# VH-VL binders against o27280: the designs that were tried, part 270

Target 1, 266 residues: o27280
Amino acid sequence: MDSMNVPEVLEIKRIVEESESVKTFIFSWDFRREVRPGQFVMVWDFRDEKPMSVSLIDPVRSEIGISIRRVGEFTDRVHGLSEGDLLGIRGPYGRGFELMGRDILLVGGGIGMAPLAALADEATARGMRVDALVAARTADELLFLDRLEAAGVNISTCTDDGSCGFKGFAHERLLTLEENHDMAAVCGPEPMMFQVMRILDERDVPAQLSLERYMKCAVGICGQCCLDDTGFRVCAEGPVFWSQELSRVREFGRYRRDPAGRRVPW

## First folded at step 11 (VH-VL)

Design U58 (framework fv_marstacimab)
Fold by ESMFold2-Fast, scan of step 11:
Structure U58 (fold): chain C 266 residues (1-266), chain A 119 residues (1-119), chain B 112 residues (1-112)
Amino acid sequence: as target 1 above (266 residues)
Amino acid sequence: EVQLLESGGGLVQPGGSLRLSCAASGFTFSSYYMSWVRQAPGKGLEWVSYISKSGGYTYYADSVKGRFTISRDNSKNTLYLQMNSLRAEDTAVYYCARVDDWYYGMDVWGQGTMVTVSS
Amino acid sequence: QSVLTQPPSVSGAPGQRVTISCTGSSSNIGDDYDVHWYQQLPGTAPKLLIYGNSNRPSGVPDRFSGSKSGTSASLAITGLQAEDEADYYCQSYDRSLRGSWVFGGGTKLTVL
């Protein structure tokens, strides 16, 4: 328990190039510290620390994987590292996904497929039927398709530009899928998740959604993890929430918060 | 020793309210979906409600929807059923049950608590 | 209004075999959801007897067995004993009822 709050300096065992902008960093892991799909770790490059979702959980090989998209100074530095280099890892943190039923739908946008890839592995290992809707702006940004296929997942794709699969957004593709599921798990941009949640609510499919935007609270900024109407905190109670919980949050899908905590439209 | 213990049952008049509790011990309560199942005198088992591991998802039988509220407090290892606007047809023994998420079955049951709705 | 249908009663003599049927539909057993069986002795809470169609919990004798085919399931009891007098309930899951646990109406087993 104590070691979860102190960064452990780990050697990068292997790096997988997922796309031009995404890499998965693989580390040896002691599974006396349990890790579940939907949880995140704090990654420390010895200058700055950022939350990253766990994308691979492999107790057989004693490995975890962390998938990182290149979007700024911290992630640019981490992408410059090689096998054998060191990173600090602290965690895991947060609530993971819950599994129930025989049949699950995964809806992932961009890097949001990272925690869903780990969930797909668990769901298939449990004997569940897994359907995944993988969405991105372009074909080159679709992630984990080979891994999902190897796991036996039934895959649908959509891209904004039509370069792979359905041309359009995730929620538009979902409307053309007439399948009902026992549950769904959703991770991606908040506007996408809101539209997907609305459709799943109309179909009476219980959904879990991962709200990664507030993960800065894991390092002691409590205000960034607080949601308006319910007062619950992402770092303490999330990042995974059920759609019934989010239906009471007026902020979800409608506006965001700036660094000062002020409401700003999407 | 894995155990569920119900309490809070009793005699109540039509239109009244009762809150049932189910105390869990001997297992990690927060790792299980939970359910309430009832049985009217001389009748069969009827599912009433279930709740997710976190408490974030709940669902109800049509017969109780809008009148009953299921909730849980994982810090106290306790499941609750708030029953409002009680009717004579709600008279039953109420069981709490642990749900196995692999098989979708109920592997541990409490002893039951009797709720009688009568004038 | 049971969505799963069981005979209301079955009877047998000591040492005989009895079978209790559980008939569902395409929205539950036919939709590949598992069937579980519960034994309820008079004045007691139900106890899990068979889970996942055919598996026995620790402590359940092998003379109890379960099977599933199509939209139906069966509980078989061989070597019937007086202690087996109880109500038996099948249970499955129904997606069409917005993800609900559904029980059979129950079968009273009498050992003659």
Scores: ipSAE 0.616, ipTM 0.811, lowest interface PAE 2.1, mean pLDDT 87

Design U6 (framework fv_marstacimab)
Fold by ESMFold2-Fast, scan of step 11:
Structure U6 (fold): chain C 266 residues (1-266), chain A 119 residues (1-119), chain B 112 residues (1-112)
Amino acid sequence: as target 1 above (266 residues)
Amino acid sequence: EVQLLESGGGLVQPGGSLRLSCAASGFTFSSYYMSWVRQAPGKGLEWVSLISKSGGYTYYADSVKGRFTISRDNSKNTLYLQMNSLRAEDTAVYYCARLDDYYYGMDVWGQGTMVTVSS
Amino acid sequence: QSVLTQPPSVSGAPGQRVTISCTGSSSNIGADYDVHWYQQLPGTAPKLLIYGNSNRPSGVPDRFSGSKSGTSASLAITGLQAEDEADYYCQSYDRSLRGSWVFGGGTKLTVL
């Protein structure tokens, strides 16, 4: 009996090198188990298990992709794998993005472009106009530009150091872009998302934001991924939240919690 | 069989409150945006409120903003409309309607429930 | 007033063609938002008749058709029948009203 709470051992079908530090691992997927942009899976290397956002959803080819940035021991081990090697995958988990209206703005920072790349595919397939603001620290950390271009997305870029596109932060670039969007989706570092959300609220653009948090359990049975004043759990009730929900969360954009539950400023 | 069934309508005094329910069956309720649409006696259709699939986003017509609250319970396949500070101009048949999130058309409608605001 | 304008009434004899217009603006139909049409028989709930400007749900006869051009849309009914006597509403989305769903004022179709 297949169950989303039992890991499936899947073969790495294809690996795409997105940058020096990011790879997308592609697996065959049985779409009788639906997966939506914004959802995540637990990736198991037979030693440790970590949550990863789904970055490619392709029912025509029966494939999903998971984009992983190299940041520690687990991700270093996974980056050392090759096509044909095995990983355990369970899920999907969490709320996905919801689409509405004629056009959408995507604002992604670094690896935060991963779930937004999957969303761009869905939005484009629905006939929406897609504008993407792709932000990173440097030009070599801008992700998915080729995928977005191939999908027909209107791309703006922004780097902190000015090495590609606008020189400055995502929210500074956003102030110079067209204001007319029916909705927005935002994913990246939480301080960036907070600033972007403020601008979108002023423009009366409904926005969804995907939160990256310390997570101990994918099934929502732990308090480590609980948002401070609302009781939301990222793995159970997120990771995607509407800006209307996040405007009531005092910790958003200000601090997060470490594994011991202590407040850690951004 | 895809169905929506409203309930909770009735006679209320101006300034009063009323809660409408809409029971959904025959489809995956949590996969759809839902709306309330009203029709005053002998008048046309007026969109009242929208709720996202998760319930995290809600939107209201200016005429009801601050007085009405739309909500949903996906575990019970039920949509709600809490109506406060009711006015005579709120007198109408209230329909719940399902939105097709691709075309943004209302493809399934309930039978409606009558709300009369009168002393 | 209604953001989308429809004639309040239209009439025709059996077998004739009638058209019902829906006039919007640059913030709705003119902004390329789709137009949907609903039929409301006396004493009943509205029924989706045309969606996405020109598509018919299963069970809707092909004598009903929709079109859209510029800031306007129209519903055409050919081979008019007595059971078509109803109110007809267009519906779209308006960006300038903070993204609200808007209905036309409705058109009463009378069949002789």
Scores: ipSAE 0.678, ipTM 0.831, lowest interface PAE 1.4, mean pLDDT 87

Design U7 (framework fv_marstacimab)
Fold by ESMFold2-Fast, scan of step 11:
Structure U7 (fold): chain C 266 residues (1-266), chain A 119 residues (1-119), chain B 112 residues (1-112)
Amino acid sequence: as target 1 above (266 residues)
Amino acid sequence: EVQLLESGGGLVQPGGSLRLSCAASGFTFSSYYMSWVRQAPGKGLEWVSIISKSGGYTYYADSVKGRFTISRDNSKNTLYLQMNSLRAEDTAVYYCARLDDYYYGMDVWGQGTMVTVSS
Amino acid sequence: QSVLTQPPSVSGAPGQRVTISCTGSSSNIGADYDVHWYQQLPGTAPKLLIYGNSNRPSGVPDRFSGSKSGTSASLAITGLQAEDEADYYCQSYDRSLRGSWVFGGGTKLTVL
């Protein structure tokens, strides 16, 4: 195993409270091991290991950040940690986002804004114009608005309950936005991403979508990472896919896989 | 040394097919968008096709859309162009080109391979 | 269709300045996309000469410079030398052709 396949025990340098349910854990990072927006790492609490997208990439400060939403036993334990505590990190893994053109649209739902925040930093650093549609169930669950604003991103928001911005779903808000973009990047719940992809496809905007699906096994071996009979494995061939690739996947927007590898409706 | 080397050109009849290859060396092939550009004898440069780093996105000039397919094998550091339903107008030197990862200018070019479509 | 227009030919004597224009439209140069320039010496493959409107790759002398304004770009060659005799192409990205690179028709530079 090379250095990216062996967990390295890292000290939590700083914790940022993003919301009541989301924290970003920041670690010193050796950038001889390159990491790109859209890639993920395996986070090990010395009992269980889970994939987490990288949400901050800062070579100037020699730091990476990993944003984690509290949704179960593993994430509850990690949320209980403090600065100075230790976590095992291995990676990075997976395909990152690819940039092209001058103008990019980001569409993020909930924790899906985490990898898109890292992408926004890269896109703005290279002089691209960045528009972000940030979606959540409620205003308190909108993530990274301060980071995006500080980076010069043009922000639109929507919430299911109407507590901030447009009242409705991301795809409904997108229908009221008629800007042309050279590229889009989308991350959030798969039903949202499917609807957004269809609108972008109709508008002839190439899109990349990040599939943050449940993963049980190591990279490249696990059938639970597969999308359908085409054999796409999220941890080996994703998590970032172009819309051209996803248009052929029967499971996209319809099914996910449980820990036993069974198809489960959304 | 960063290099691109095209092969697979030749003489084909109208309606025929050819597959071009471009062997890359001296750089991390999987980190770059790649393109095919052609030049008919005595004419200018014409962009043909582009492929993303992963191969998941492709786009084509209208003149070749539906007939040509760009693909890549990152494990073999090789770019391909499958050309079907060839026409006399496709006669050209075909260049493989790398796009730089920031400005997307074509910073490395192969020496080209000649495709002649004639009876 | 959106096409970049260049003069078919330009000529100059050694030591003189020549300028090659590249005229685009609102969907390419006018949409603020970068312009790149390529030099093609007789019988050779094209080489990148100027990228990102005005930047020179390593090894390109400062006699070559690029500029962009509105829907047009220009390549300037000062101190013209016999070895500069070549075809020159501008290239940009066209939004209406999504993911497409459009080339100018090319300009043949003759050193008299």
Scores: ipSAE 0.648, ipTM 0.827, lowest interface PAE 2.0, mean pLDDT 87

Design U8 (framework fv_marstacimab)
Fold by ESMFold2-Fast, scan of step 11:
Structure U8 (fold): chain C 266 residues (1-266), chain A 119 residues (1-119), chain B 112 residues (1-112)
Amino acid sequence: as target 1 above (266 residues)
Amino acid sequence: EVQLLESGGGLVQPGGSLRLSCAASGFTFSSYYMSWVRQAPGKGLEWVSTISKSGGYTYYADSVKGRFTISRDNSKNTLYLQMNSLRAEDTAVYYCARLDDYYYGMDVWGQGTMVTVSS
Amino acid sequence: QSVLTQPPSVSGAPGQRVTISCTGSSSNIGADYDVHWYQQLPGTAPKLLIYGNSNRPSGVPDRFSGSKSGTSASLAITGLQAEDEADYYCQSYDRSLRGSWVFGGGTKLTVL
């Protein structure tokens, strides 16, 4: 238990270039600390720490992977690291995805495909049929397509600019998919997740959505992790929430909160 | 020993309410989907409700939707069924059951608690 | 009333083989959802007898076996014994009923 709250300094074993802006950092992992898809770790570069979702869980090779998008000073520094360099990792934290049924739909936007790639591996290993709708702004920003294909996932793509697959947004593509699923997992920009959730709710498909925008403290003591009137804390109760939980949250898809907890429009 | 123990059953008038509890022991309660299954006297098994590991998603039989609420407290290893607007046809033994994590079959059952709805 | 259909009763003599059928549809057994079987002795709670179509929990003798084909499943009991006298229920999952765990109507097995 205490070992989950103390950073372990781990060597970067391998780096996979997923796109121009995304890299997956792979570490040896002691699976005496259980890790489930949808959980996150705190990544420490010996100056700052940030929460990152686990994108690869491989007990056979004793490895985990963490996919990081270049979005600011911390992620720029981490992207500058090489195989053999060290990072501090603590965790895992948060609720993981739950699996139920035979057929699962994954809907991922951009870096949101990272935790869904780990879930796809677990679902396919359990013999489930996995359909993935992978969305991005352009073809070059679609993530994990080769990995999903290798796992036996049925892939649909959409890009805002039409450079690969359906031209349009994830929810527009979803409306053209006529398949029924036992559950869905969704991760990506919040406006996209809100539209997707509405469609899945109309279809009576149970959905889990990963809200990573407010993760600041791994132990769930940060007030800015709270969601609307329900009092949900992303670090303690998330980042994965069921659609039934999010249906009670007025701010979901409508506005967000800054680090001080103030409402900011999308 | 893996065990489920139901409590809270009894005699109640139509339109009344009861809250059933199921105390779990001998396993990691938070790692399992949980269900309530009922059996009217001399009749077969009828699924009532199922709750996800976190408690964040719930399933209900059409006959109980809007009247029954399933919930769980993972810190207390306890499953609940809040039953409102009870009807004579809700008279049954109510069983707590654990769904196994892989096949989702009901691998552990409690002994049941009797709910009688009668005027 | 039940979504899965079982015969209401079956009977056999000691040492015989009996088979209990469970008939579903394309939205449950036919959609490749697993079938589980439960044994209920008089006055007791149900006990898991077969899970995942054909697997036996620890302590269940190999006289009990399960199979599934198309939209149907079967429970077979060989070397029938007096202690096997019980009610037997099949159970699966149905996606068309907004995700429901569905039971068969039950089969009363009499041993004489």
Scores: ipSAE 0.663, ipTM 0.843, lowest interface PAE 1.7, mean pLDDT 88

Design U9 (framework fv_marstacimab)
Fold by ESMFold2-Fast, scan of step 11:
Structure U9 (fold): chain C 266 residues (1-266), chain A 119 residues (1-119), chain B 112 residues (1-112)
Amino acid sequence: as target 1 above (266 residues)
Amino acid sequence: EVQLLESGGGLVQPGGSLRLSCAASGFTFSSYYMSWVRQAPGKGLEWVSYISKSGGYTYYADSVKGRFTISRDNSKNTLYLQMNSLRAEDTAVYYCARLDDYYYGMDVWGQGTMVTVSS
Amino acid sequence: QSVLTQPPSVSGAPGQRVTISCTGSSSNIGADYDVHWYQQLPGTAPKLLIYGNSNRPSGVPDRFSGSKSGTSASLAITGLQAEDEADYYCQSYDRSLRGSWVFGGGTKLTVL
């Protein structure tokens, strides 16, 4: 299933406007090529190719969805496409989320709710109790609330500006939530994920975190995905890592590296 | 034919080490959580450790934490238990068990391998 | 570990009914985690007998049944046979901060 390296040209079947900056592109999919929540595909617009997490997995309708935030030249071009237009898709790639236990906490920031929405669908289909903490800078950037509600997910929200739900950051809201969960899944800006992971570690809740910067390792684009600041590597394929694995990565949540390899604070 | 086959048990002195292996066949090994369960002679079942599908998450009973390490090699369809600083209380038959993908009941068991810790 | 409490022994005559209890707490069975039951014949590995509170694996006869209520579960064996003489273990998941699979202490069933 991870060995297919030739893009298949697929027609955009439907486009869902999730927000002013996010669209979900829906394609027919042959589920003999299995896709799991947390995996990604390479999206090719016949000029550039970028990794995108799968946000909808629907074997009954034979569809997958890919949610894309408008942040640059490639995503601007893709956002300009219409239903009926073509994109190249190859994959799926990477490690998906794993489910365990009877309940799960999802903590998503911005577009990080995209892979978590697919996970929520699988968890609810398995009869798990799902709590989601959905975080964004403003109310209009909160994603998938209607979809999560329709799936039976118990939703908490927070916004930096207080325009919806708790006023503050995801980790601040999490501190006011005392429910123990069998596991958690986290996806969003790396500083948010680091703070959330610390709280979940203190509560002894196993967590899985999805890191966009490690998606390239799954397709062989870079050779050293999980280097710490001493040059030692955590030998694991992304983008989904357990908190036990990430505790060995010194740079996680503290700094990133620019194209020249220099430390840049978050 | 779904099977688990353990090996690596034996007699070891207190403070010694042993590495147990569990060879899986007849199913997609990488799709399952795996566990080790032990049973001291004439006693009941005691859960020892489990490992996630990817191997990225592991959890241990308090009695073995810091001394035992569970790991897996999905390319070889093999589960391992590295046992260090062995004590007389670790004497038991060690079973490899698969957790089913939905209920997490232990639906497939190996035959067990005997570990005896004595001087 | 005896986090889940079972009677150490039960007995019955052929054709009779026996029930084996498994008593937990609010951190395991009472937290709505499933209960699984295992049969261990003398000198053999355990075998999954009941999973998910009341489901039977292929090959397990319908005279074995499981139930769960509150913080406890029960395994019922009807039409008792000599071949049923074995140790029976319940198992659940414990939600306590550390979390773990927990087994009952086991019940030795004697067929008189």
Scores: ipSAE 0.655, ipTM 0.827, lowest interface PAE 1.7, mean pLDDT 87

